# Ledger of designs, part 13: VHH binders against Probable ATP-dependent RNA helicase DDX59 (DDX59)

Target 1, 164 residues: Probable ATP-dependent RNA helicase DDX59 (DDX59), of Homo sapiens (Human) (q5t1v6r416to579)
Amino acid sequence: NVRQIILWVEDPAKKKKLFEILNDKKLFKPPVLVFVDCKLGADLLSEAVQKITGLKSISIHSEKSQIERKNILKGLLEGDYEVVVSTGVLGRGLDLISVRLVVNFDMPSSMDEYVHQIGRVGRLGQNGTAITFINNNSKRLFWDIAKRVKPTGSILPPQLLNSP

## First folded at step 6 (VHH)

Design k13 (from c13 with D99E R100S Y110E Y111R; framework vhh_brivekimig_d4)
Fold by ESMFold2-Fast, scan of step 6:
Structure k13 (fold): chain B 164 residues (1-164), chain A 125 residues (1-125)
Amino acid sequence: as target 1 above (164 residues)
Amino acid sequence: EVQLVESGGGVVQPGGSLRLSCAASGFTFDDYAMSWVRQAPGKGPEWVSSISWSGGSTLYADSVKGRFTISRDNSKNTLYLQMNSLRPEDTALYYCAKESTYTYGFPSTERFDYSSQGTLVTVSS
């Protein structure tokens, strides 16, 4: 079962909010997957996580070979990494990993991708949390997000519910 | 009080090489991704290359991939761009750019702070 949390986070506040989550003992439960929308963003954010929080962090994206990605995922399961920042290449066809926390740092471009990303959380009766950052840049998906998340009983941001 | 001072531009023949430098001050250089952005005469700005805070990750625009190499020396607070196999279409003012708080590394000209001075690169015979 996955707890879905939707947070209103403006772009300049996203890094600070992520670090707050990773330093929050009630929210931070490794292993953690963080999803971003670009390759350089994955590399830079994973380096920032390591430098600011001291957590063992690494990136996954298309410029890393299939064997490198598999080794990173095994390392995440074995505790060599606590946080993996990915552009979504992790998701499809890879059943090796179940995580305790997903952070969608960038809202996915489609609800199919959103569902697939949060599906990495809380497998086989294990509890987990998925936190997704939204702002006006994701306005196109507000109705679909509300339809998906409302039935779970999670609190939604007023900005999402009162969207014109 | 971010200061970025570009240098190393000049006039070079097609097929030649130049090395650009950017001296940074007024911020903790090794905490930020850095980029090179260029603006050709009469055109808008074009992102050229980016490098992570550690130098461990680099990205290049398709137009320069294989010809240009971005690097940094964090001990000297200096960013570099090695430009090889230069073409007339590489003629532009070149600016170095610091990652803004909005970017977290997305290589977009709209998301970087950069100097208005730049260094001029002219590729002509």
Scores: ipSAE 0.006, ipTM 0.202, lowest interface PAE 11.3, mean pLDDT 78

Design k14 (from c13 with R100T T101S T103A F106R P107T Y110G; framework vhh_brivekimig_d4)
Fold by ESMFold2-Fast, scan of step 6:
Structure k14 (fold): chain B 164 residues (1-164), chain A 125 residues (1-125)
Amino acid sequence: as target 1 above (164 residues)
Amino acid sequence: EVQLVESGGGVVQPGGSLRLSCAASGFTFDDYAMSWVRQAPGKGPEWVSSISWSGGSTLYADSVKGRFTISRDNSKNTLYLQMNSLRPEDTALYYCAKDTSYAYGRTSTGYFDYSSQGTLVTVSS
């Protein structure tokens, strides 16, 4: 069972919004997985999360070995990390990973990737939440996002529904 | 290598004004909340004011509310503190600091990164 939340967040406001979510007692449920669109972004954002919130945070991306990525994800599930910031490169052997909160800091470039990312929530019989930040950079996917999310009863931002 | 260089301090009479500046380098300035902290002679550090990464949110110590205004220019990597209606008790070394605790919804002087020597503000007699 996955609660899907779509938020309109301009690029300069994304970090502030992420930290508000991580500080919200109702939304923050570790383990947390945050998805970004580039390796440098994953490293910098995980560093900022650790320094600013004090949460145990680390990045995952293609420059980390398969063994290192596996150990990080095991650490996330065992409480050694509270937040992992990833480019989506988790490894195919790790399809059974289940977290309680996913934040799509950057909207994926396709709906298949979106479904794959939020599918890390609510597995193994657990309830969870997936929060996705959108803005004009994702307007080509607005119809597909609305089609996917509207049937779940979630409230969508007006900018999504009124986009040309 | 985080570097913070304060300027704008000086000697001013009670009721006067000063504008402090802090030039930041060695990190992505717009990724961090920034704060002003002061230390009076013989006392521990006292948090004065904080500003969010975007500049959209500000916080002030009760002792300076209505008199001081914090602001930032992310295009110049610069933090400012406009100080009006200065009082003798405002006499202190003023430090700008990169905030490491803002995400908890509060600021604490023990969690700030200082890498500067501060700028001295003296409110005369």
Scores: ipSAE 0.000, ipTM 0.099, lowest interface PAE 17.8, mean pLDDT 78

Design k15 (from c13 with Y102W Y110S Y114S; framework vhh_brivekimig_d4)
Fold by ESMFold2-Fast, scan of step 6:
Structure k15 (fold): chain B 164 residues (1-164), chain A 125 residues (1-125)
Amino acid sequence: as target 1 above (164 residues)
Amino acid sequence: EVQLVESGGGVVQPGGSLRLSCAASGFTFDDYAMSWVRQAPGKGPEWVSSISWSGGSTLYADSVKGRFTISRDNSKNTLYLQMNSLRPEDTALYYCAKDRTWTYGFPSTSYFDSSSQGTLVTVSS
């Protein structure tokens, strides 16, 4: 069972909002999986997380081998990493990890991808949280986001509700 | 074809003002944050300012805070930089860029696409 939270966060404010979440003792529950939409973003953000928060952070993307990616995810479960920043290439078919917090730093390009990403939360009978940052870059998905999330009882940003 | 074309540079005296423009084409302008980057003669590139897709949020380098204002007109696919109280150290070639990569890390010119020509700003007595 996953609690879905949708936040309106413009691109320049995303890093600050992520650091606030990671520093919030009520929201931060390792292991944490952060999704971004590009490989360079995964590398840059994982470095920024380590430098700003001091948390053990690493990136995952398609240029890392399948074995390396599996070892990183295993390390996340064993406490070698507290935060993994991924491009979503390993968001599907991950049956070896159960994370407590997912942050979609970038809204995925489709609702199918969104569902698969938040599906990493709340496995093995644990409750978990999925926080997704949206802004006008995701305007084409506003209706689908509202349709998916509103039945859960979560509060939606006014910008999404007033701009379908 | 993605294109960014900067204009508005020139020669001004210290304390003067200039307004730079960046005309964007070949992509959905209102879906991207935009940045201004400058490169002084003989030096590496330096990030100057960024603006969100909507114009609702702006960021500035400490060296230009209170003097420069970044803005955008999404209906015209144009980014602007209003530069006031110009100083000799503001002399540089100014470029605009899509800000997707800077969203994730510290302001860094290593991710800037320098394929555009830029616009030259010279502040001299």
Scores: ipSAE 0.172, ipTM 0.605, lowest interface PAE 2.4, mean pLDDT 82

Design k16 (from c13 with F106Y P107R Y110S; framework vhh_brivekimig_d4)
Fold by ESMFold2-Fast, scan of step 6:
Parts: sequence; C-alpha cells; structure tokens
Structure k16 (fold): chain B 164 residues (1-164), chain A 125 residues (1-125)
Amino acid sequence: as target 1 above (164 residues)
Amino acid sequence: EVQLVESGGGVVQPGGSLRLSCAASGFTFDDYAMSWVRQAPGKGPEWVSSISWSGGSTLYADSVKGRFTISRDNSKNTLYLQMNSLRPEDTALYYCAKDRTYTYGYRSTSYFDYSSQGTLVTVSS
C-alpha cells in the first residue's frame, strides 16, 4: 500500500526540493531511499544531505561491493542511516527491503524500474510514500505514469495531464 | 587532461539539418552529464542542451526545444547534437562541455570544461 506522489520539478530545482522534503516532518519518515541516475550523483547528493540537513546519509552504487551494499541497507533498517542515496540497481536479494519513504530524484527510464523502486515502500503492513520528480525529460512515460497513478486517487501535475 | 573534440559543423540553408559530434577522452565519460554550449558572433555563451550520464534525462533551452535532440553513446565516449529546422539565429560556434557538478550546471557556463576549439555552424541563404 503505497501513496504515490508525482511532482513537477525541473532539474536545477531537484536538490532544493529534496531538502524541503527531508526537512518536512510530515513527509520525512525514515528509513528513506533516494534514487538517482548517476554514481557521482549518489555520492555528492548523500554528502550534501548529511551536511545540509544533518541526517545520517550514505550512497549505494555499483562501485560498492554486494557485501558493502548489504551492510549499508542493514544499517538503514537498524537506524545507523536515515537516508540512503542509490542508483537504481541495489542487487538481487536486496529488493525485498522495505522503507517508509522513497524519493525518485530522477525518474527511471522504464515503468518496470519505477514499479520496482516504489515497491520498496509499504511492505509488512507499514504505510509508506513514494515521491517522484518528473519534467519534460520523462515525456515518453507520461501516459504510463498517468495510467499507473491516476487510479490511486493521487494528485498529478497539470503538465502531465495537459501534455500535447 | 580532459579532451573534447567537436565536429560536424558546416554551412546549411534555413530549414536544413546538421549532426554535431563530440569525441571525449581523459575522463570516465559515463560518470558525467554532458552539455552543448554555443556562442554567436559578438554575443556571450548560451547553454543549448544537457544529457545525464546514462542518457535517461535530457534538457533543452527554450530556443531549441522541439528542433534539437541531444544523445550520447557511452560505448564510444561520444556526445551528439541532432539539429533540425535550423534558423539563421542558430549560427554560432558550438562547444561540447563536461559538467563539473551533478546538477548539470546549465544556468552557468562556468560549471563546464570547454573545448577551446568548437565547431562552426552557419545558417544562411
């Protein structure tokens, strides 16, 4: 059971919007997974989260071993980290980990990946929220996003609904 | 150590098309967002388009949106700009740029590592 929120956020505004979400005690529910498009972005954004918000944050990407990634996710669930910033691939066997908030900082390239990312929220009877940032870069997926999200009763950006 | 070599410029009629290429070396190409920046005669640099490291996200200046398409081939360390429906106002030196920051840096040319050379695009009748 996941509350899906789609926000129109231009790329230069994404970092500020993420910090607003993480500083909003009504939206911020640790543990949090933030998905990004880039390894460098995962490292830089996790460092910025820790520095600017004071939250315990770390990155996950392909340059970290499977054991290292597993230990980080275990730490997230045990409270050693509050926010993990990850590229889309966490590794097989780690897909069953449940969090309370997912932020898709970068919209995934496919709906299959989108479903897998938000599927980490709301397991084991826990309520959860998935917030996804979109803009015109995701235009190819607008129809599929609307089909997936509109039936849930979630508010959609007017730019998504009024796309030519 | 960053090397960016642009090619594909030329003279074209209004309404025509050109495809620019940028061969990158000296850094891990697939770890960085890439951009195209242009400078028209007597004017300052103007950001044109950016693409994320994976190619999954693209951005365009309003002046070129719907006419230009940025793409990349990470297996060849090459960035592309497909330019359609060219206008006289598109006449400029086009530069390939490596972003210095995660957030694309598209509001400021100071965030990019430029090639000093560029490739000239001239749109004239």
Scores: ipSAE 0.000, ipTM 0.120, lowest interface PAE 14.4, mean pLDDT 78

Design k17 (from c13 with R100K G105S Y110G; framework vhh_brivekimig_d4)
Fold by ESMFold2-Fast, scan of step 6:
Structure k17 (fold): chain B 164 residues (1-164), chain A 125 residues (1-125)
Amino acid sequence: as target 1 above (164 residues)
Amino acid sequence: EVQLVESGGGVVQPGGSLRLSCAASGFTFDDYAMSWVRQAPGKGPEWVSSISWSGGSTLYADSVKGRFTISRDNSKNTLYLQMNSLRPEDTALYYCAKDKTYTYSFPSTGYFDYSSQGTLVTVSS
């Protein structure tokens, strides 16, 4: 069972909002998987998480070998890492079991990717949470997001509802 | 007040090397990504290289990849650009740039919030 939360977050505010989520004891339940749209972003954001929050954080992307990526994911599940920052490509072709919290720092490019990313939550027999940041850069997916999330009873940001 | 002071420019023959330095003050240096940008005579600004707050991640323009190395010393609030295998096309004023925010996005051409006087690099034909 996945609790889906959609937040309106402008690009310059995303990093601050992520730190607020990671410092919120009601939301933060390690292990946490954070999705970004590029390799450089994964490296930089994982460094920032470690420095600002003190949490054990690492990045995963295509320039890391499949063995390295599997070892990082296993470490995440075993408590060696509390936060992993990953590109969307890693959600395909790897046996990712489950996490407690997913943050889509960048909105996925398709609804298929969105479903795959939030599907990493809630396989531990407990409820999990998926938080997704949106803004005008995600406008093409607004209708699809609303159609999927409205039936869950989640509150959608007014900007999404007023800007088809 | 943010202050950035570049040094290390000069005249060099093609194939030569130079190391640029940027002394930063007026902000917490190790909280920000830093970049080098250059402007050739009669051209617009071109982003050259960026480095994360910790020095753990670097990014290079394709035109300089494999020839230039960006680095930083957070204990000295100093940014460096080691330039090897210099070409006439590298002739430009080089500027040290600070990101406007804590965002992880690297500056592209035009992100000049805290530009300085620059340091001139001339590669003789």
Scores: ipSAE 0.000, ipTM 0.177, lowest interface PAE 12.5, mean pLDDT 78

Design k18 (framework vhh_brivekimig_d4)
Fold by ESMFold2-Fast, scan of step 6:
Structure k18 (fold): chain B 164 residues (1-164), chain A 124 residues (1-124)
Amino acid sequence: as target 1 above (164 residues)
Amino acid sequence: EVQLVESGGGVVQPGGSLRLSCAASGFTFDDYAMSWVRQAPGKGPEWVSSISWSGGSTLYADSVKGRFTISRDNSKNTLYLQMNSLRPEDTALYYCAKDRTYSFGRPDSYFDYSSQGTLVTVSS
């Protein structure tokens, strides 16, 4: 079972909101995957997570080899890291990774990508949570997000429902 | 510069115990998996045990499973190896090593060590 949470978060507020989630003992359940839309963002956010929260964090992106990415994800599952910040392209075969919390720091550009990212949560009989940050930059996906999430009983932000 | 200083070795009878320590400096100790590697006289290095950055995961060579326990204290930048039920075959120089990979404790992992080691001699 996956609990889907959609939060309205403006771009300048995203880092603070992520730190609030990671410091919330009810929401923070390692292993954690955080998805961002660029490589520099993954490196900088991973460093900020370590510095601000004290959690062991590392980035995954295309500039890291497939072997390095595989080893980082194994380390995440084995407790060597609590948080991995990734650009969304984990690599072939890494789709079998199961975590307890996913944070879509940046809303994916498509619903297929969204489904793949939240699909990392709640496997192998475990309960998990997927938290996604949205704002007007994701406006074109609002209807699709609402259709996907409404049946789960989750509360949606008013901005999502009232945006034309 | 990475510096690792091992201590706690000595002469012990078969069946005895020793606790090895490794004081680390020159890097962020908490960010790395750490390992113990040994080298018996006239032999190449043999991986003994590894521990993840947090201490949450450990791995052991088959030859030491059930007898040795690896641990770490990140507040003191110190790695430990508790050795019980020692055998003559455990006689070696023991080295503390910083793992250079994102995965810990593989026998083929590349380890960063350049210290003097600590000598463990098991003899009657």
Scores: ipSAE 0.000, ipTM 0.115, lowest interface PAE 15.9, mean pLDDT 79

Design k19 (from c13 with S54N G55S T58I Y110S; framework vhh_brivekimig_d4)
Fold by ESMFold2-Fast, scan of step 6:
Structure k19 (fold): chain B 164 residues (1-164), chain A 125 residues (1-125)
Amino acid sequence: as target 1 above (164 residues)
Amino acid sequence: EVQLVESGGGVVQPGGSLRLSCAASGFTFDDYAMSWVRQAPGKGPEWVSSISWNSGSILYADSVKGRFTISRDNSKNTLYLQMNSLRPEDTALYYCAKDRTYTYGFPSTSYFDYSSQGTLVTVSS
């Protein structure tokens, strides 16, 4: 029950596209999880989200303790945070956290990770949306992405379909 | 170790042109977006322009749009900034930077992975 949206977004344009999504009344549904590929990126992007959009935002990554990560995710579900920016590591026992919007700011390194990340959406009987940014850095996954998303009827970016 | 070496700065009259170069080593240059950042004497660093790893996406600060052109040559691990119609307010030390950090950060809180040397551009009559 996850609506999958794939957008072609170059690295320097990703922040602007994320802010557009968070300001879009049709797409923005808190709680929101945003996935990035590095710890520093999680810290910096969560600060940028707070400063630009005014949304309550915080980061999760491996250098935060399991107790801290658990408290942050509880806060996300209870409305203390509207957006959590995370690396792929949420921690042991936190796999069942459900949100209404996932944004893969950075494309995951594998399709297993992609499935795991978008699986945070639409749990507990709720519908949700997963938006993934892709560009040429993700070429090796283009076939697998197209194979998964084409049957859903979602529009794929031309760059994905015309890739070698 | 990451090394970025800027060159091409100098003294130029208002309306003149300069071309800056940045030679990158110690990392896979074509895996990263790159930026130019400048710092005027006594002021903090200001972002100038960014270019994606494949040149498919290019961004400019409003103050330099239409005057500056960023480009890269991945075969030479080199980043360029062509500066035309230079103004006195363009006077600054210019640094190149890996912009993966800038990709995520708010401009006033961004971190830059760049050379401490920079290249000095002075625009004066």
Scores: ipSAE 0.174, ipTM 0.623, lowest interface PAE 2.7, mean pLDDT 81

Design k20 (from c13 with S54N G55S T58I R100S F106R Y110G; framework vhh_brivekimig_d4)
Fold by ESMFold2-Fast, scan of step 6:
Structure k20 (fold): chain B 164 residues (1-164), chain A 125 residues (1-125)
Amino acid sequence: as target 1 above (164 residues)
Amino acid sequence: EVQLVESGGGVVQPGGSLRLSCAASGFTFDDYAMSWVRQAPGKGPEWVSSISWNSGSILYADSVKGRFTISRDNSKNTLYLQMNSLRPEDTALYYCAKDSTYTYGRPSTGYFDYSSQGTLVTVSS
């Protein structure tokens, strides 16, 4: 089962909130997979994670070869990396990886993508956590997010519930 | 290397609408966040709006929220700004910019990357 946490985080505050999560001993459980919506964002954020937190961090996106992406994900699972920052594409045969924490730094464009991203959490017999940042840029999905997450008993941000 | 060509500016009365376009070339358009920045006569540059590579993250300056809509068509390498309910205060040269800064923050309005001549928007009666 995946514990789903939805946080209201304005875009300028997202980096600080991610660092808070990564420094929180109760939330930070490596291996960690962070999803972002662009290649430049993946590279810059993984660099910032390593520089600011000291955690072993690297990016995955389409400009890295299939072999490089496979080796990075193997390294994540073996402890060579603690945090991987990825665009949505991990590559052929890599969709079955399992991590303990997913952070959707950017809310996916669709609920299908959201389900796919949080599905990376937990291995057979293990629980995991998925934390998703939302703000007004995701308002088109507010009903679908609430409909999916409310039944899990998770607390939703007031901004999502008060949106028209 | 990077080329950005703005168009769609013109003269419009208060309350009117205009749609700006930016045709991009020389880079992989759908790998980068894009922004609109404006400069009014006698003022410094003001950031207007930004959109991530997949349209999943969109930001607006408080001065334009509810009136302007940023969008992109990655199949056409084109960025758009739909401007509704235009005010005299919106009069400015509008620049398309490729974001070299981190996509999830407000771009620095003091540092323009890959801007061109801009397109002039004049709101007057």
Scores: ipSAE 0.000, ipTM 0.125, lowest interface PAE 15.9, mean pLDDT 78

Design k21 (framework vhh_brivekimig_d4)
Fold by ESMFold2-Fast, scan of step 6:
Structure k21 (fold): chain B 164 residues (1-164), chain A 123 residues (1-123)
Amino acid sequence: as target 1 above (164 residues)
Amino acid sequence: EVQLVESGGGVVQPGGSLRLSCAASGFTFDDYAMSWVRQAPGKGPEWVSSISWNSGSILYADSVKGRFTISRDNSKNTLYLQMNSLRPEDTALYYCAKDISYTYGFPGYFDYSSQGTLVTVSS
């Protein structure tokens, strides 16, 4: 059972919006997975999270070995990390974990990837939240996003429904 | 996972031409501006050219304007750089890049390959 929240967030506002979410006592339930589409972005964003919020954060992407990724995920489960910023390398069939909050900082390139990423929330019958940032960069997926999210009763951004 | 793979570099004589390609995967290529960045031996990175998602906006560095042409094929998820009238000072590793500056709020940052493709202009 995953509560799906879709937010309209322009690219230059995403970083600030992420920090607002992480600082919101009602939304922040560690451990948190933050998905980005860029390895350098994962490194920079995880460092910014630690510096700005004081939360224990680290990045995961393809340039980290399987052993390193496994150790990070184990540390996340043991409380060594509160936020993990990932490029989706945790995706299909690799090092599956369950969390209470997922933030798709970047909307995935496909609905299949979106489903796999939010599927990290609410496993084993637990409730959780998936927050996804969208803007015009993701307009190819607007119809599919609306189709999936509308039936859940979640509020959708008017830009998603009224473009163009 | 974002992946960018450059190809097409080589050794060419002054006045020659090369066409660079960049195969993109792991993101919706059509949704993002793409750039070419180069790094000459012993120098820092230099931005070369950018193209918007729909090819409606194209920009060039003054050093390459009129000689280089950036283009993209969204159906193939591929970025191109046609380089004409090459000069010895064009010798560099060339990287294709997804613009991440606005997304992450870190000006001057591009998501690009660490490997690049080498272009050498000499006799």
Scores: ipSAE 0.014, ipTM 0.320, lowest interface PAE 7.5, mean pLDDT 81

Design k22 (from c13 with S57R R100S Y110S; framework vhh_brivekimig_d4)
Fold by ESMFold2-Fast, scan of step 6:
Structure k22 (fold): chain B 164 residues (1-164), chain A 125 residues (1-125)
Amino acid sequence: as target 1 above (164 residues)
Amino acid sequence: EVQLVESGGGVVQPGGSLRLSCAASGFTFDDYAMSWVRQAPGKGPEWVSSISWSGGRTLYADSVKGRFTISRDNSKNTLYLQMNSLRPEDTALYYCAKDSTYTYGFPSTSYFDYSSQGTLVTVSS
């Protein structure tokens, strides 16, 4: 159901790579969920997406009130947002949202979190794609990533496979 | 300790050119995006331009697009701003800044490490 793609992307190159993905007509199926590792990152990246690509973008994180999260959910269902940037804390109603594209802009800190993020893709019988950016910041998870993704037939970055 | 030393400012007539330099030390220069920020007399700081760690990506404020060119020489730990077609509105103290949040954000002066000195650019007829 879910095609898992792992890309080697150094931190300074991540924004450009994300914009390339969002501009890829074959991959871009709104709404797109983009996961980052911090609240400030969610706010800054969602603003950058809107200003640079012109796409309707919003951030979701723990400092958004319950009322704000309900309004975001309503807006998503009404088609008001094309990109949602989240820290992984979506809340009750938002955990039901299914998408065709997830981008893990930051590799999650655990494989359990990784599975939960990509689990937003391919629900209700639809196929989808999960793209995850990795670099040496995620070195401790390289073996677990390879173990999960390699059996799917996806090509893995040489940097991940050649790490002892 | 982050140290940034700006130079190259001066007095120039409208339509003139200046090249600003920023000598960086105290951090790994080629690991960070760098930006130019200006502050006109009595005004708050305004972002001017940013360049990625490798020099492969540049961004410009709408007010300077087509007139200014940002560049860097990582072998010399130096940031540059080539300013052409200068206008009286470009009169300001110019600061260079280290941007540790480049990964996520549109350039914002609130998140920059920048020099307190600056280099003064005065455009007058």
Scores: ipSAE 0.074, ipTM 0.509, lowest interface PAE 4.1, mean pLDDT 82

Design k23 (from c13 with S57R R100S Y104W F106K Y110S; framework vhh_brivekimig_d4)
Fold by ESMFold2-Fast, scan of step 6:
Order: structure tokens, then C-alpha cells, then sequence
Structure k23 (fold): chain B 164 residues (1-164), chain A 125 residues (1-125)
């Protein structure tokens, strides 16, 4: 159902890599859900997406009201937003949403959360892609990532396989 | 009670323009996608255009792309259709509809409520 892609991306290069993905006609399939690890990051990144790419982008996090979060999710499903940048803690609130592309801008802190986040892709009979950025901040999960992704036939970055 | 009142129709020559309005009441207007649907004499309903709840997304039938513009004013609970470069084949009764099934593809006309009488557009030379 889900094509899993793991990319080695250092923190300063993540924004540029995200913009490359969003401008790639083969990879960009709205609706897009981008996961980040903090509220401020969600707000700043959604603003940067709108400013740099011109795509309709907005953030979801705990400081958004219940009504606002509901309207954002409805907007994503109806095409009013092309990219939603969300914190991982709000991922469960998206249980009924099906997106075509997930980007884990920040690798989740656990494999359970990773599986939950990529589970938003490829539902309801649609093909989908999940792209996850990793670097040394996620080294404790390298073995678990390789174990899960390797059987899918996806190419893994050599840094994942060669790191201590 | 859901009420939709269309206006702005009339007789116009080919190449002319008309602006249709739809005043909505009885529901939370900014919670729903809205559509324009038309029915020519002796034919079934044809979907023309749709707009999302916020106005951020619009869709058009191939027959009207580049000529018609759909818009909405959520502060006035009003839907609009600006029709330019009108052709005789645009002659029809035009209905606005609350769209419960808005999608990124063409919505199904079978899901729309046409209880209103619509507004007549006649394009003749």
C-alpha cells in the first residue's frame, strides 16, 4: 500500500529537501501531511512552505482550537489545503484521514509512532508514499528502521547501515 | 430549512457576460462546498463548477473552463458564478447546490438538492 523511502538529511538541509520533494512532479501528490516534533516548528515550516512553494499550507498542533483543527482537517480532505504540517502528538486525531504523501520531517521517537504516521498513507484504495528524514539524532532506531523497511525493497542510505 | 435563491439570469447575446448569485440560508454556509449545476431544455442536469467551503479550491467542467469563474462570500452567505464568452449551448436553468460529496474530481450531480426553481440563462443571437 505504502512506498517507504528513507533519506539521510542533516538538520540544516531538511527544509531544502522538503521543498525539493514538494516541487517534484513524481513525488508531490496532495494531500500531503508533514510531521515535525514541535509546535513552533509546525508553525514556522507551514509558513515557509506557503512562502517558498506557493502551496496552501497550514499547521496543526495542540494550541489550535478544536474547531480550528476540525476545519483544517476538513480543508485538507476537500483540497483547501495541499500541505498540513502537524506535530506527532496530533497524529491520532488524523485516524480517519487518507493522504497520498507523508513526509516525516523529523523521525518519530518510536517505531510505533512511525508506523502510525505512515498509516495515514495508501488507505481507501489509493497508492501512497512515505518519505522519512533521518540523521544521527535517530541512531538508536537505525536497526528497527532497517528491519522494517529492508523487506519492502527500498534503498536504504549507507549511513543507516554503517553507523555505530 | 435549507433555502437557496438564485438570481442574475437573463437574455444575452453570444460573447456576452452574466453574473449569477445564490443567497443561502438555513445552514452554516461556510461548512459546505457549493456547486453550480445547469439543466438545458430536454436534458439531464450537468455539473458546471464547485468551490470548497473556504473558497481555496475550485473545479470546473471542461465545457466552461477559462470562461466561468466561481466564487463565494462567506460573510454574506452568497455564492457567485461569473460567466464570460457565453455561447448558445450555455442556455439552461442554473441551480446552486449544497455539495455533501465535494471531491477533487467532478462531484456527482445526483447528490445535489435542486428544490429551488433556478435562474434562467438564455444565449441567443
Amino acid sequence: as target 1 above (164 residues)
Amino acid sequence: EVQLVESGGGVVQPGGSLRLSCAASGFTFDDYAMSWVRQAPGKGPEWVSSISWSGGRTLYADSVKGRFTISRDNSKNTLYLQMNSLRPEDTALYYCAKDSTYTWGKPSTSYFDYSSQGTLVTVSS
Scores: ipSAE 0.000, ipTM 0.120, lowest interface PAE 18.1, mean pLDDT 79

Design k24 (from c13 with W53Y Y104W Y110S; framework vhh_brivekimig_d4)
Fold by ESMFold2-Fast, scan of step 6:
Structure k24 (fold): chain B 164 residues (1-164), chain A 125 residues (1-125)
Amino acid sequence: as target 1 above (164 residues)
Amino acid sequence: EVQLVESGGGVVQPGGSLRLSCAASGFTFDDYAMSWVRQAPGKGPEWVSSISYSGGSTLYADSVKGRFTISRDNSKNTLYLQMNSLRPEDTALYYCAKDRTYTWGFPSTSYFDYSSQGTLVTVSS
């Protein structure tokens, strides 16, 4: 089971909201998987997480080689990384990592990607949480988000429910 | 109450093929990643292959890449390992495994629940 939380977060507020989540001892269960929409954003956010929170953070995207991904996987298994920031391209081995917290810092471009990303939570029958930040940039998906999340009993932002 | 029953092992010549099966019960099979682990006589356990809960992602040890294929049928609660181009070094007891923790470990065998019996694969020339 995945507890799905949808939060209305404007772009300038996203970093602060992420840091609040990572500092919440009820939510923070390392490793945390954070999804973003671009490679540069993954690198920069990973650096910011490490600098601001002190958590061991690393980025994963298509410009990381297979050797780099294997080294990251090894580090994750050894406790060297507590936060992984990814564009969604995790690669072989890392796709099998099960986490208890996923943060969609940027809403995925499709519901198929959304389902795939939150599917990283609870792979081993564990309970977990998926927190997704939305704003007007994801307006085309509001209907599909509401349709999927309403049956779970989760509270949806008023901005999503009142969208035309 | 978790039960994993392996089958399909046997004696085969080098270059031959075998298909292993693992029937799972006592847990929600499609919620867990599954693995194959082997133990050769006189050696410690070696991780062979893993498959995600949905079957969408697979991972292989370098020693078996290109020769073995892991798959699963969630409707039958069954895990498979297709083994091609078998070598004498593949001789081992093969175990299917479910993670014992709430975190997937690789290539550590200490995180797995698996059958103590296994299925024996002997590659003999």
Scores: ipSAE 0.000, ipTM 0.110, lowest interface PAE 17.2, mean pLDDT 78

